# Designs tried in a protein design chat: VHH binders against IgGFc-binding protein (FCGBP). Part 25

Target 1, 184 residues: IgGFc-binding protein (FCGBP), of Homo sapiens (Human) (q9y6r7r2070to2253)
Amino acid sequence: AECQAWGDPHYVTLDGHRFNFQGTCEYLLSAPCHGPPLGAENFTVTVANEHRGSQAVSYTRSVTLQIYNHSLTLSARWPRKLQVDGVFVTLPFQLDSLLHAHLSGADVVVTTTSGLSLAFDGDSFVRLRVPAAYAGSLCGLCGNYNQDPADDLKAVGGKPAGWQVGGAQGCGECVSKPCPSPCT
Short names: E, the ipSAE of ESMFold2; O, the ipSAE of OpenDDE; V2, 0.75 times the mean of E and O plus 0.25 times the DockQ between their complexes.

## First folded at step 20 (VHH)

Design t5 (from s2 with K28E Y107S; framework vhh_enristomig; at its last look DockQ between E and O 0.65; V2 from the best seeds 0.63)
Fold by ESMFold2, look of step 20:
Structure t5 (fold): chain B 184 residues (1-184), chain A 118 residues (1-118)
Amino acid sequence: as target 1 above (184 residues)
Amino acid sequence: EVQLLESGGGEVQPGGSLRLSCAASGFEFDWYAINWYRQAPGKQREWVSTITSEGKTYYAESVKGRFTISRDNAKNTLYLQMSSLRAEDTAVYYCARDLREYWGTKSWGQGTLVTVKP
C-alpha cells in the first residue's frame, strides 16, 4: 500500500482515506506504534512542514526515515540529496544489504530489504510504500493500515494535528486566515 | 522548470479596474496554492492574496472587498480582478507559488506594472 502527501498538502492514507492538513510542525507519518509484527523491522517516518510565503497553507519540507538504527533525511532544502545520520552521502547509496537509495528523476528513492519504499521529489511530494506484513500495526498521518479508510484518524479524534511529534513552539495549522508569524 | 508570466497591468485612474492574469507551467498547478504579491517603489514586497488548491481565498486587509483572486485549473491560469483602485495600489504585481530562496529556483514571475495615476 502507498501513502502520499503532496501540494499544499493533500494526503492519502495507506487505506485510501483522503484529507488536507496545513500544519507546520513535525508529524508522525507512519510507524508501528505498538511494535512491529513478528519478523518485521521497526521504523519511523516523520515529516516536517513549512509555510512558503503565504500563511494560509503549508508544504512538506523534509521527510525522515529511522530504520536499522540510522536516520535518513530527504529535504526540499537540498533536493536530490540524502543525509544519513546528519551527513550527506553520495548517491547511489548502499547500507550493506539492508537499504539502497538512488535518484529517479527529481526523486530520491530509499528502498529497504524489509520492503519499505520512501520517495521525495525535493519539492512537496512524498510517497511511502509499506509491505502488507505491517497491516493493522501502524499509526500516524498515513493511518492504521486496516483496509478501512473511515477510522484512519480515529486515534486522534479526527484531528491530524494529534500526530505532532515535534516542531517549534507555536507551530500549527492555518485555520480561517493566514496564520500568525511562521512556526518558531 | 516552474514558469510564471503575469499580464494585464497598465495605467488607470483612481476608482478604475484591471484584471491581471498569470500563466503557469512546469509544475502541477492544481496541487498548489498560488499567490499575488506586489512591490511599490522603495517598499518591501508584500503579500496581496492567496488561493489554495481547493479554491479557498485569502486577502490582505488593504485589498479586501476590492480585489478578487481566482484560478482556472484547466488553463493553468491565476487571475486577480482589481477594482476601486487607489494610488496606493501602484506597484509591480507578481504571481508566485512560493517564496523559497534556499533551493536556488524562484517561483516568481517577472511582474506586471500597475500604475494608478494621481
Scores: ipSAE 0.611, ipTM 0.818, lowest interface PAE 1.6, mean pLDDT 87
Fold by OpenDDE, look of step 20:
Structure t5 (fold): chain B 184 residues (1-184), chain A 118 residues (1-118)
Amino acid sequence: as target 1 above (184 residues)
Amino acid sequence: EVQLLESGGGEVQPGGSLRLSCAASGFEFDWYAINWYRQAPGKQREWVSTITSEGKTYYAESVKGRFTISRDNAKNTLYLQMSSLRAEDTAVYYCARDLREYWGTKSWGQGTLVTVKP
């Protein structure tokens, strides 16, 4: 199944639930919340959102995959590039026989041999594909992957902000008017 | 290539109305919030208004109640309906998608000039 985020920003969970969320912090996109299934790799995907022209809206600035004791970061601040453990690497990139990263059009695509795939276009479009083995074991903005879109955000009471895992001081949502003015 | 082209500017008397347009191309228009900015002579650019992809609207205090931002996704076009225009509204008006453009990391378009004078 595939989870998507795009625009300012729109989300589609692994189970197909659609929602919009204008948070500006760092959020859990997907991870096994109670440990990975037997034989499956543990992983964490987080997104960091930011304002781009208005304090009322946000966009994905960066997406980070933590897997195999490495951190892989894609960012709108460096389109078509990949950082591994904070260092830019040459694409295509190979991590042993476990992980491969390459360019596909505007996208940097990171794929594991087990079927996990993360793509970012360097602007706003994030795609996370997760193997079926993780069914029912995941949490985050991408949902729990249990084939029921109705309960995808239930763990956070239907509020995506509940998946915040970091962010700068003052980050958050503009949920009440008036919203802060854009920087001048 | 992302392109935003402003039009509709002109001269108008105080209290008058004017409608600006911004034609967008090179990206998925309906996914993004779009902003209006303006720059008066001798002044820095300032934020005017924002409309989100969901159609939520926001305005600078100086234009609230007088300006209306809207969008037509089918036409990839942003609008700014200006009413009760004042001399201090005189400026070049720009539409922009990205704050990075606002900070000058990217080139702005030509904008459209609005002149309010008797």
Scores: ipSAE 0.627, ipTM 0.828, lowest interface PAE 0.9, mean pLDDT 92
ESMFold2 (binder alone), look of step 20: mean pLDDT 80; pTM 0.810

Design t6 (from q24, 22 letters changed; framework vhh_8h63_2; at its last look DockQ between E and O 0.60; V2 from the best seeds 0.71)
Fold by ESMFold2, look of step 20:
Structure t6 (fold): chain B 184 residues (1-184), chain A 118 residues (1-118)
Amino acid sequence: as target 1 above (184 residues)
Amino acid sequence: ELQLVESGGGLVQAGGSLTVSCAASGFRFDWYAMHWSRQAPGKERELVATITSEGKTYYADTVKGRFTISRDNAKNTLYLQMNSLKPEDTAMYYCARDFREYYGTKYWGQGTQVTVSG
């Protein structure tokens, strides 16, 4: 199954639930809630969002995959590049037998031995593929992966901001303009 | 490559109307908020109006009630209808997706001149 975030932003979860959310903090996109299923690798995918001049909407600035005790970050601030543990690496990149990263057009694509695939186009478009072994075990903006789109935000009361995991002070969805926002 | 091309500017009398448009290409137009900004001689650039991908609109106080931003996603075109024009509206009008530049990429056009007389 594939979760997507694109544009200003639109989301579709692993279960097919569609929603929009304009927060500017760091949010959990997907992770096992209570550890991975037996035999599956633990992981965390987070996004950091930003305004791009207008306060009316936000966009995905960066996405970080934490897996195998490493952090891999893709960002709109340096398109077509990859940081591993905060250090730029040459693409294509291979981390032993654990994962591979390469360029595909505008995308940096990371594929892991656990079957995860993460792509970011260096602008706004994030794609996360998660294998079926994780079904029913996931949390985050991508939903719980139980084939019921109606409950994907239930853990946060229907409010995507409940998946905030970080961000600079004052980063919330309702920040001061230069332009009006729906919150003000 | 991303391209934004403004057109439709010209000379109009105070109290008149004018529509400027912007042809967009090289990106998924319907994914992004779009903006009009303007810059008068000797002045800083001013954000005039914003329309989100979902169609919500926002306006600077100086133009609220007189200007209407709209978009046609099938034609990848952004519009600004300007009514009740004042000499203070005289400016170069720019179409923008974003107000930042990354690695030589500009998310705004070259502009179209609007001049309001009288």
Scores: ipSAE 0.635, ipTM 0.813, lowest interface PAE 1.4, mean pLDDT 87
Fold by OpenDDE, look of step 20:
Structure t6 (fold): chain B 184 residues (1-184), chain A 118 residues (1-118)
Amino acid sequence: as target 1 above (184 residues)
Amino acid sequence: ELQLVESGGGLVQAGGSLTVSCAASGFRFDWYAMHWSRQAPGKERELVATITSEGKTYYADTVKGRFTISRDNAKNTLYLQMNSLKPEDTAMYYCARDFREYYGTKYWGQGTQVTVSG
């Protein structure tokens, strides 16, 4: 199944639940929150969102995949590039027989041999594909992957902000009016 | 290639109305919030109005109640309806998707001049 985020920002979970969320912190996109299934790799995907042009809206600034004791980061600040453990690498990139990263149009695509795939277009479009083996074991903005879109945000009481895992001081979401005024 | 092209500017008397437009291309217009900014001679550029991809609108205090930002996603067009215009509204008006330059691309157009006579 595939989870997506795009624009300012819209989300569709692995189970097909759609929602919008204008948070500006760092959020868990997907992970096995109670441990991975037997024989499956553990992983964590997080997104960091930022304002662009107005305090009223946010966009994905970066997406980070933690897997195999490595950190892979894609960012709108450096489109078409990949950092592994904080160091830029040449694309295509191969991590032994476990992971491959390459350019596909505007996208940097990171794929594992087990079927996990993360793509970012360097602007706003994030795609996370997760193997069926993780069904029912995941949490985060991408939901729990249990084939029921109605409960995808249940773990956080229906509030995506509940998946915050970091962010700068003062980061957050404008939930009620009045919202911050446009900045000059 | 991303393009934003403003139009509709001109000379108008104080108290008058004017609508400026912005034609967008080269990106998924319907995904993004869009903004109007303006720059008067000798002044810094200021954000005037924002409309989210979902149609929520936000305005600078200086134009609130007088200006209306809107969009037509089918036409990839952004609008700014300006009513009760004042001489201090005189400026170059820019359509923008983003104001950050560290991305290596300018996400705003060449602007359209609006002049309000007293």
Scores: ipSAE 0.863, ipTM 0.919, lowest interface PAE 0.5, mean pLDDT 94
ESMFold2 (binder alone), look of step 20: mean pLDDT 82; pTM 0.837

## First folded at step 21 (VHH; framework vhh_enristomig)

Design u1 (from s4 with T105E; at its last look DockQ between E and O 0.68; V2 from the best seeds 0.72)
Fold by OpenDDE, look of step 21:
Structure u1 (fold): chain B 184 residues (1-184), chain A 118 residues (1-118)
Amino acid sequence: as target 1 above (184 residues)
Amino acid sequence: EVQLLESGGGEVQPGGSLRLSCAASGFRFDWYAINWYRQAPGKQREWVSTITSEGKTYYAESVKGRFTISRDNAKNTLYLQMSSLRAEDTAVYYCARDLREYYDEKYWGQGTLVTVKP
């Protein structure tokens, strides 16, 4: 299944639930909530959102994949580039036999042998593909992947801001009008 | 390549009306909020209005009730209907998708001049 985020910003979960969220902090996009399924790799994907010239909306600034004890970061501040553990790497990039990263049009695409795929166009479009093996085991903005879109945000009471995992001091706060609603 | 081109500026008397347009290309227009800014001579650029991808509108207090922002996604065009124009509305008006410290000029237009005078 695939989870997507685009624009200012719209989300569609792994189960197909659609919602908008204008947070400006760092949020969990997807991870196994209670450990990965047997035989599956643990991972964490987070997004950091920012304003772009208006307090009324936010956009994805960066997306980070944590896997195999490495951190892979894609960012609108450096389109078509990849940082691994804070260092820019040459594309295509290979991490042993476990992970591959390459350019596809505007997208940097990161794929694992287990079937995870993360793509970012360097502007606002994020795509996360997750293998079926993780069904029912995930949480975050992309939902729980249990084939029920109605309960995808239930763990945070229907408020995507509940998935905040970090952010700069003052993020999520209304500094000056107009300010976006943290809820859809 | 992202491009924004403003038009519709000109001279108008106080109390008059003017409609600005901004033609956008090079990106998914319907995905993004678009903004109007203006800069008067010798003054700093100021925010005027924003319309989100879903059509939610916001206005600076100085133009609220007088200006109307709208968009036509089918035409990739942003509009600013200005009414009850005042001398203090005189400025170059800019259409902007993104204003980032590192890429400001890439995501806004060259502007169109609006002059309000008797």
Scores: ipSAE 0.828, ipTM 0.904, lowest interface PAE 0.6, mean pLDDT 93
Fold by ESMFold2, look of step 21:
Structure u1 (fold): chain B 184 residues (1-184), chain A 118 residues (1-118)
Amino acid sequence: as target 1 above (184 residues)
Amino acid sequence: EVQLLESGGGEVQPGGSLRLSCAASGFRFDWYAINWYRQAPGKQREWVSTITSEGKTYYAESVKGRFTISRDNAKNTLYLQMSSLRAEDTAVYYCARDLREYYDEKYWGQGTLVTVKP
């Protein structure tokens, strides 16, 4: 199944639930919140969002995959590049037999032996594919992966901001007046 | 490559109307909020209006009730319908997707001049 975030932003969960969310903090996109299923690798995917002029909307600035005790980051601040543990690496990149990263057009694509695939186009478009082995075990903006789109935000009371895991002081939605400076 | 091209500017008398257009290419227009900004000579750029990808609209207080932003996603075109124009509306009007410095691509048009004669 595939979870997507794109544009200003639109989300579709692993279960097909569609929603829009204009937060500017760091959010959990997907993780096995009570541990991974037997034989599946643990992982965490987070996104950091930003305004890009107007405060009426936000965009995905970067996405980070934590897996195999490594941190892999893709970002709009440096398109078509990858940081591993905070250090730029040459693409294509290979982490032993566990993980491969390569360029596909504008995308940096990370694939793992565990079957995860993460892509970011260096602008706003995130795609996260997870294998069926994780069904029912996931949480975050991508939902719980239980084939029921109606309950994907239930754990946070229908409020995507409940998945905040970080962010700069003063982050969050700002919809009272669009402006080129941060709202208060 | 990203391109934004404004048109429809010109001279108009006070109380008159103009319709500005912005032709966009090189990105998925229907994914993004698009903005109008304006800049009078010697002044800072001023935000005018935003329309989101879902069609929500926002306006600066100085133009509320006189300007209407709209978009046509099939034509990748942004519009600004201006009415009840006043001398203070004289400026170069810019169409913009993003203002962030770290993009190599320019998400800002070259502008179209609107002059409201006294």
Scores: ipSAE 0.627, ipTM 0.805, lowest interface PAE 1.4, mean pLDDT 87
ESMFold2 (binder alone), look of step 21: mean pLDDT 84; pTM 0.850

Design u2 (from q24 with T105E; at its last look DockQ between E and O 0.65; V2 from the best seeds 0.72)
Fold by OpenDDE, look of step 21:
Order: sequence, then C-alpha cells, then structure tokens
Structure u2 (fold): chain B 184 residues (1-184), chain A 118 residues (1-118)
Amino acid sequence: as target 1 above (184 residues)
Amino acid sequence: EVQLLESGGGEVQPGGSLRLSCAASGFRFDWYAINWYRQAPGKQREWVSTITSEGKTYYAESVKGRFTISRDNAKNTLYLQMSSLRAEDTAVYYCARDLREYYGEKYWGQGTLVTVKP
C-alpha cells in the first residue's frame, strides 16, 4: 500500500483515509507501533513541516527514513539530493544489498530489501510504499494499515498533531487559531 | 520553472475599485496556497492575503472587509478584488507561492503597481 502527502499538506493514509494537516513540527509518518512483525525490518519515517509564504498553511520541508541503523533524509532545501547520516551522498546510492536510492525525474526514490519505498519530489510530494507484511502493525500519519480507513487516526484521537515527535521551539499548528502575519 | 505574473494594476481614485490577476505556471497550482503581498514606496513588504488550496481565505487587518482573494484552478489564476481603496493602499502588489528562494528560483512575480490618488 502507499501513503501520500502533497501540497499544503494533504494526506492519504495507507488505508485510503484523507485528511489535511497544517502542523509545522516534526511528525511520525509511519513506523511499527509495537515493534515490527516477526521477520520484518524495523523502520521509522518522519516528516518535518514548515511555513513558506503564509502562517496559515505548512508544507513538507523534509522526510527522514531511519532503517538499518542509518538515517536517510530528503529535503526541499536540497532537491534531488540525499543525506545519509547527515552527509550528502552521490546518486545512485547503494547501502550494501539492503538499500538503493536513485533519481527518477524530480523524485529521489529510496527502496529497501524490506520492501519499503520512499519518494520525495523536493517540493511537497511524499510517497511511502509499505509491504503487506506490516499490515495492522503500523502507526503515524499514514495510519495503522489494517484496511479500515475509519480508525487510522484513532490512536491520536483523530488529531494528527498527536503524532508530533519533534520540532523547533515554537513549532505548532495554526489551522485552528489566529496566526501572526508572515514576516517579510 | 515556477512562474507568477501579476496584472491589473493602475491608477484609481480613493474609494475606487480594482481587480488584480496573477497567472501561475510551472507547478500544480491546485496543490498550493497562494498569497498577495505589497510593498509601498519606502516601506517594507507586507502580507495582504492568502488563499489555501482548498479555498480558505485570510486577510491582513488593514484590508479586511475591503479586499477579496479568490482563485480559479482551471485557469491557474489568482485574483484580488480591491474596493474602497485608500491612499495607503498604493504599492506594488506581488503574488507569491513562497517567500523564499530555492536554488536560485523565485516563487513570486514582478508585481503590478497600484496607485490610489485624487
């Protein structure tokens, strides 16, 4: 199944639930909630969102995949580039036999032998593909992957902000409260 | 390449009306919020209005009730209907997707001049 985020920002979970969320912190996109299924690789995907032209909306600034004791980061600050453990690498990139990263049009695409695929266009479009082996074991903005879109955000009471895992001081959500005018 | 082109500026008397347009290209217009900014002579650029991809609108206090932001996604066009114009509305008006430059690219236009005077 595939989870997507695009624009200011719209989400569609692995189960097909659609929602919008204008947070400006770092949020869990997807991970096994209580450990990976037997024989499956553990992983964590997080997104960091930011304002760009208005305090009213946010956009994905970066997406990070943690897997195989490595951190892979894609960012709108450096389109068409990949950082591994904080260091820019040459694309295409190969991490042993476990992970491959390459360019596809505007996208940097990261694929793992565990069956995960992460793509980012360097602007706002994130795609995360997860193998069926993780069904029912995941959490985050992409949902729990149990083929029921109605309960995808149940773990956070229907509030995506509940998946915050980090962020700069003062980060937050503006969609439901007055926000200051953008600094110019 | 992202392009934004403002038009519709001109001279108008106080109390008059004017409609600005912004033609967008080079990106999925319907995915993004678009903003109006303005810069008066000798002053800093200021935010005027925002419309989200879903049509939610926001306005600076100075223009609230007088300006109306709208969009036509089918035409990739942003609009700003200005009414009850005042001398202090005189400025170059810019439409912008983003206020930051990325790898040398601008995400706002060249602007259109609005002059309010008797």
Scores: ipSAE 0.850, ipTM 0.915, lowest interface PAE 0.6, mean pLDDT 94
Fold by ESMFold2, look of step 21:
Parts: sequence; C-alpha cells; structure tokens
Structure u2 (fold): chain B 184 residues (1-184), chain A 118 residues (1-118)
Amino acid sequence: as target 1 above (184 residues)
Amino acid sequence: EVQLLESGGGEVQPGGSLRLSCAASGFRFDWYAINWYRQAPGKQREWVSTITSEGKTYYAESVKGRFTISRDNAKNTLYLQMSSLRAEDTAVYYCARDLREYYGEKYWGQGTLVTVKP
C-alpha cells in the first residue's frame, strides 16, 4: 500500500483515509510503534514541515527514513540529493545488500530489501510504500494499515498534531496573525 | 520552467475596480496555496491575500471586504478582484507560491503595476 503527502499538505493513508494537516513541526509519518511483525525490519519515517510564505498552510520540507541503524534524509532544501547519517552521498547509492537509492526524474527514491519504498520530489510530494507484512502494526500520519480508513487517526483522537515527534522550539505555534488552523 | 506572470494592472480612479490575473506554469498549480503580495514605492512588501489548494481564502485587514481572491485550476490561473480602490492600494502586485529564502525568486512573479490616481 502507499501513503502520500503532497501540496499544502494533503495526506492519504495506507488505508485510503484522506485528510489535510498544516502543522509545522516534525511528525511521525509511519513506524511499527509496538515493534515490527516477527521477521520484519523496524523502521521510522518522519517528516519535517514548514511554512513557505503564507501562515495558512505548510509543506513537507524533508523526510527521514531511519532503518538498519542509519538515517536517510531527503529535502526540499537540496532537491535530488540524499544525506545518509547527515552526510551527502553520491546517487545512485547502495548500502550493502540492505537498500538502494537513485534518481527518478525529480524524485529521490529509496528502496529497501525489506520492501519499503520512499520517494520525495524535492518540493512537497512524499510517497511511502509499505509491504503487507506490516499490516496492523503501524502508527503515524499514514495510519495503522488495517484496511479500515475510519480508524487511522484514532490513536490521536482524530488530531494529526498528536503525531508530533520533534521540531524546533516554537514550531506549530502561530508567530503572527492571522493564524489559521492548527493555530486558532 | 516555473513561471508566474501577472497581468491586469493599470490606472484607475479612486473607488474603481480592477481584476488581476496570474498565469502559472511549471508546477502542480492545484496542489499549492497561492498568494498575492504588493509593494508600494518606498515600502516593504505586504501580504494581501492567500487562497489555499482547498479554496480557503484569507485577506489582510487593509483589503478585507474590497478584494476577492480566486483560482481556476483548469486554467492554472490565480485572480484578484479589487474594488473600492484607494490611493493607498497603489503598488506593484505580485503573485507568489513560495517566499522562503532558499527558493530564491523561483516561485515569485515579476509583478503588475496598479496605480490609483490621486
């Protein structure tokens, strides 16, 4: 299944639930929050969001995959590039037999042996494909992957901001008026 | 590749109306909030209005009730209908998608001049 975030932003979960969310912090996009299924790799995908002029909306600035004790980051600040553990690498990139990263048009695409695929277009468009083996084990903005779109935000009471995992001090706060949702 | 091109500026008497257009290309127009800004001679750039991808609209207090922002996603075009124009509305009007410094001027138009005659 594929979870997407695009634009200012729109989200569609692994279960097909659609929502919009304009937070400006770092959020959990997907992870096996109670541990991965037996035999599946643990991972964490986070997004860091930003305003881009208007305070009314935000956009995905960067996305980070943590897997195999490494961090892989894609960002709008340096499109078509990849940082591994904070250091730029040459594309195409190979991490042993564990994962590959390559350019596909505007996207940097990371594909893992575990079957995850992460793409970011260097602007706002994130795509995360997760294999069926993770069904029922996931949490984050991408939902729980249980084939039921109605419960994908249940763990945070329907409030996507509940998936905040980081961000600079003062992120998510209104810094000027008018301050639309999520700041009233 | 990315272009934002404003048009529709001109001279108008106080109390008059103008309609500005911004033709966009080189990005997925319907994914993004688009903004109008203006800069009067000798002043800093001022936010005027925003329309989100979902069609929510926001206005600066100085133009609320007089200006209407809209978009036509089929034509990749942003509009600003201005009415009850005042001398203080004289400015170069810009459409912009993104103003973060690391984007430079990529998502910023060249502007169209609106002059409200004294």
Scores: ipSAE 0.633, ipTM 0.812, lowest interface PAE 1.4, mean pLDDT 87
ESMFold2 (binder alone), look of step 21: mean pLDDT 81; pTM 0.821

Design u3 (from s4 with R28K K56R; at its last fold request DockQ between E and O 0.60; V2 from the best seeds 0.73)
Fold by ESMFold2, look of step 21:
Structure u3 (fold): chain B 184 residues (1-184), chain A 118 residues (1-118)
Amino acid sequence: as target 1 above (184 residues)
Amino acid sequence: EVQLLESGGGEVQPGGSLRLSCAASGFKFDWYAINWYRQAPGKQREWVSTITSEGRTYYAESVKGRFTISRDNAKNTLYLQMSSLRAEDTAVYYCARDLREYYDTKYWGQGTLVTVKP
């Protein structure tokens, strides 16, 4: 299944639930809630969002995959580049036989042998594909992956901001008035 | 190549009306909020209005009730209908998708001048 974030932003979860959310913090996009299913690798995908002039909307600035005790970051601040553990690497990049990163047009694409795939176009468009082995085990903005879109935000009371995992003090707030609230 | 091209500026009397247009190309227009900003002589650039990809509109307090932002996603075109114009509305008006300073692509135009004669 594939979870997407794009534009100002729109989200579609692994279960097909569609929502908009304009927070500017760091958020959990997807991770196993209580460790991965037997035989599946643990991972965490987070996004950091930003305003880009207007306070009315936000955009995905960067996305980070943590897997195999490494951190792989894609960012609008350096399109078509990849940092691994904070250091730029040459693309294509290989982490043993289990993970490969390459350019595909505007995207940097990170794939694993199990079918986990993360792509970011260096602007706003994130795509995360997650293998079926993780069904029912996931948390985050991408939902719980149970084929029921209606419950994907239940763990946070229907409020995507509940998936915040970081960000600067006062992120997601209006810093001046008038301040349109993208969430209300 | 990303382009945003403003048009429709000119000179008007106080109380008059103008309609600004912005033709956009080189990005997926219907994915993004699009904005109007303005810069009066000697002043900092000021946010005027935003319309989101879904059509929700927002306005600076100084223009509420007088300006209307709209978009036509089929034509990749943003509009600003300005009415009840005042001398303090004199500025160069800019169409912008975003104002990021940290990468090479510019998502803003060169502007169109609106002059409201005293």
Scores: ipSAE 0.687, ipTM 0.846, lowest interface PAE 1.2, mean pLDDT 88
Fold by OpenDDE, fold request of step 24:
Structure u3 (fold): chain B 184 residues (1-184), chain A 118 residues (1-118)
Amino acid sequence: as target 1 above (184 residues)
Amino acid sequence: EVQLLESGGGEVQPGGSLRLSCAASGFKFDWYAINWYRQAPGKQREWVSTITSEGRTYYAESVKGRFTISRDNAKNTLYLQMSSLRAEDTAVYYCARDLREYYDTKYWGQGTLVTVKP
């Protein structure tokens, strides 16, 4: 199944639940919250969002995959590039037989041998493909992957902000109207 | 390549109306919030209005009740309907998707001049 985020920002979970969320912090996109299934790799995908042009909306600034004791970061601040453990690497990139990263059009695509795939276009479009082996074991903005879109955000009471895992002081949603002007 | 092109500017008398347009290309227009900014001579650029991808609108206090932002996703076009124009509305008006300047990429256009004078 595939989870997507795009624009300011729209989300579609692994089970097909659609929602919008304008937070500016760091959020869990997907992870096996109670441990990976037997024989499956543990992983964590997080997104960091930011304002662009308006305080009213946010966009994905970066997406980070933690897997195999490594951190892989894609960012709108360095499109078509990949950082591994904080260091830029040459694409295509190969981590032994475990995963590879390559350019596909505007996207940097990171794919594991087990079938996990993360793509980012360097602007706003994030795609996370997860193997069926993780069914029912996941949490985050991408949902729990149990084939029921109605309960995808149940763990956070239907409020995506509940998946915050970090962020700068003062980060969050602009909930009061009018929102502050980015430049006056 | 992201491109934004403003048009519709001109000279109007105080109390008059004017409709600006912004033609967008090079990105998924319907995915993004689009903004209007303006810069008067000798002044800093200021935010005017925003419309989100979902159609929610926001306005600076100085233009609230007088300006209306709208969009036509089928035409990849942003609009700013201005009414009850004042001398202080005189400025170059820009439409912008983003204010970032990475790798010499600009997410705003060249602007269109609006002059309000008797």
Scores: ipSAE 0.853, ipTM 0.915, lowest interface PAE 0.5, mean pLDDT 94
ESMFold2 (binder alone), look of step 21: mean pLDDT 81; pTM 0.826
OpenDDE, look of step 21: ipSAE 0.836; ipTM 0.908
ESMFold2, fold request of step 24: ipSAE 0.677, 0.686, 0.664; ipTM 0.841, 0.849, 0.843
ESMFold2 (binder alone), fold request of step 24: mean pLDDT 83, 83, 83; pTM 0.844, 0.841, 0.846
OpenDDE, fold request of step 24: ipSAE 0.829, 0.829; ipTM 0.907, 0.903

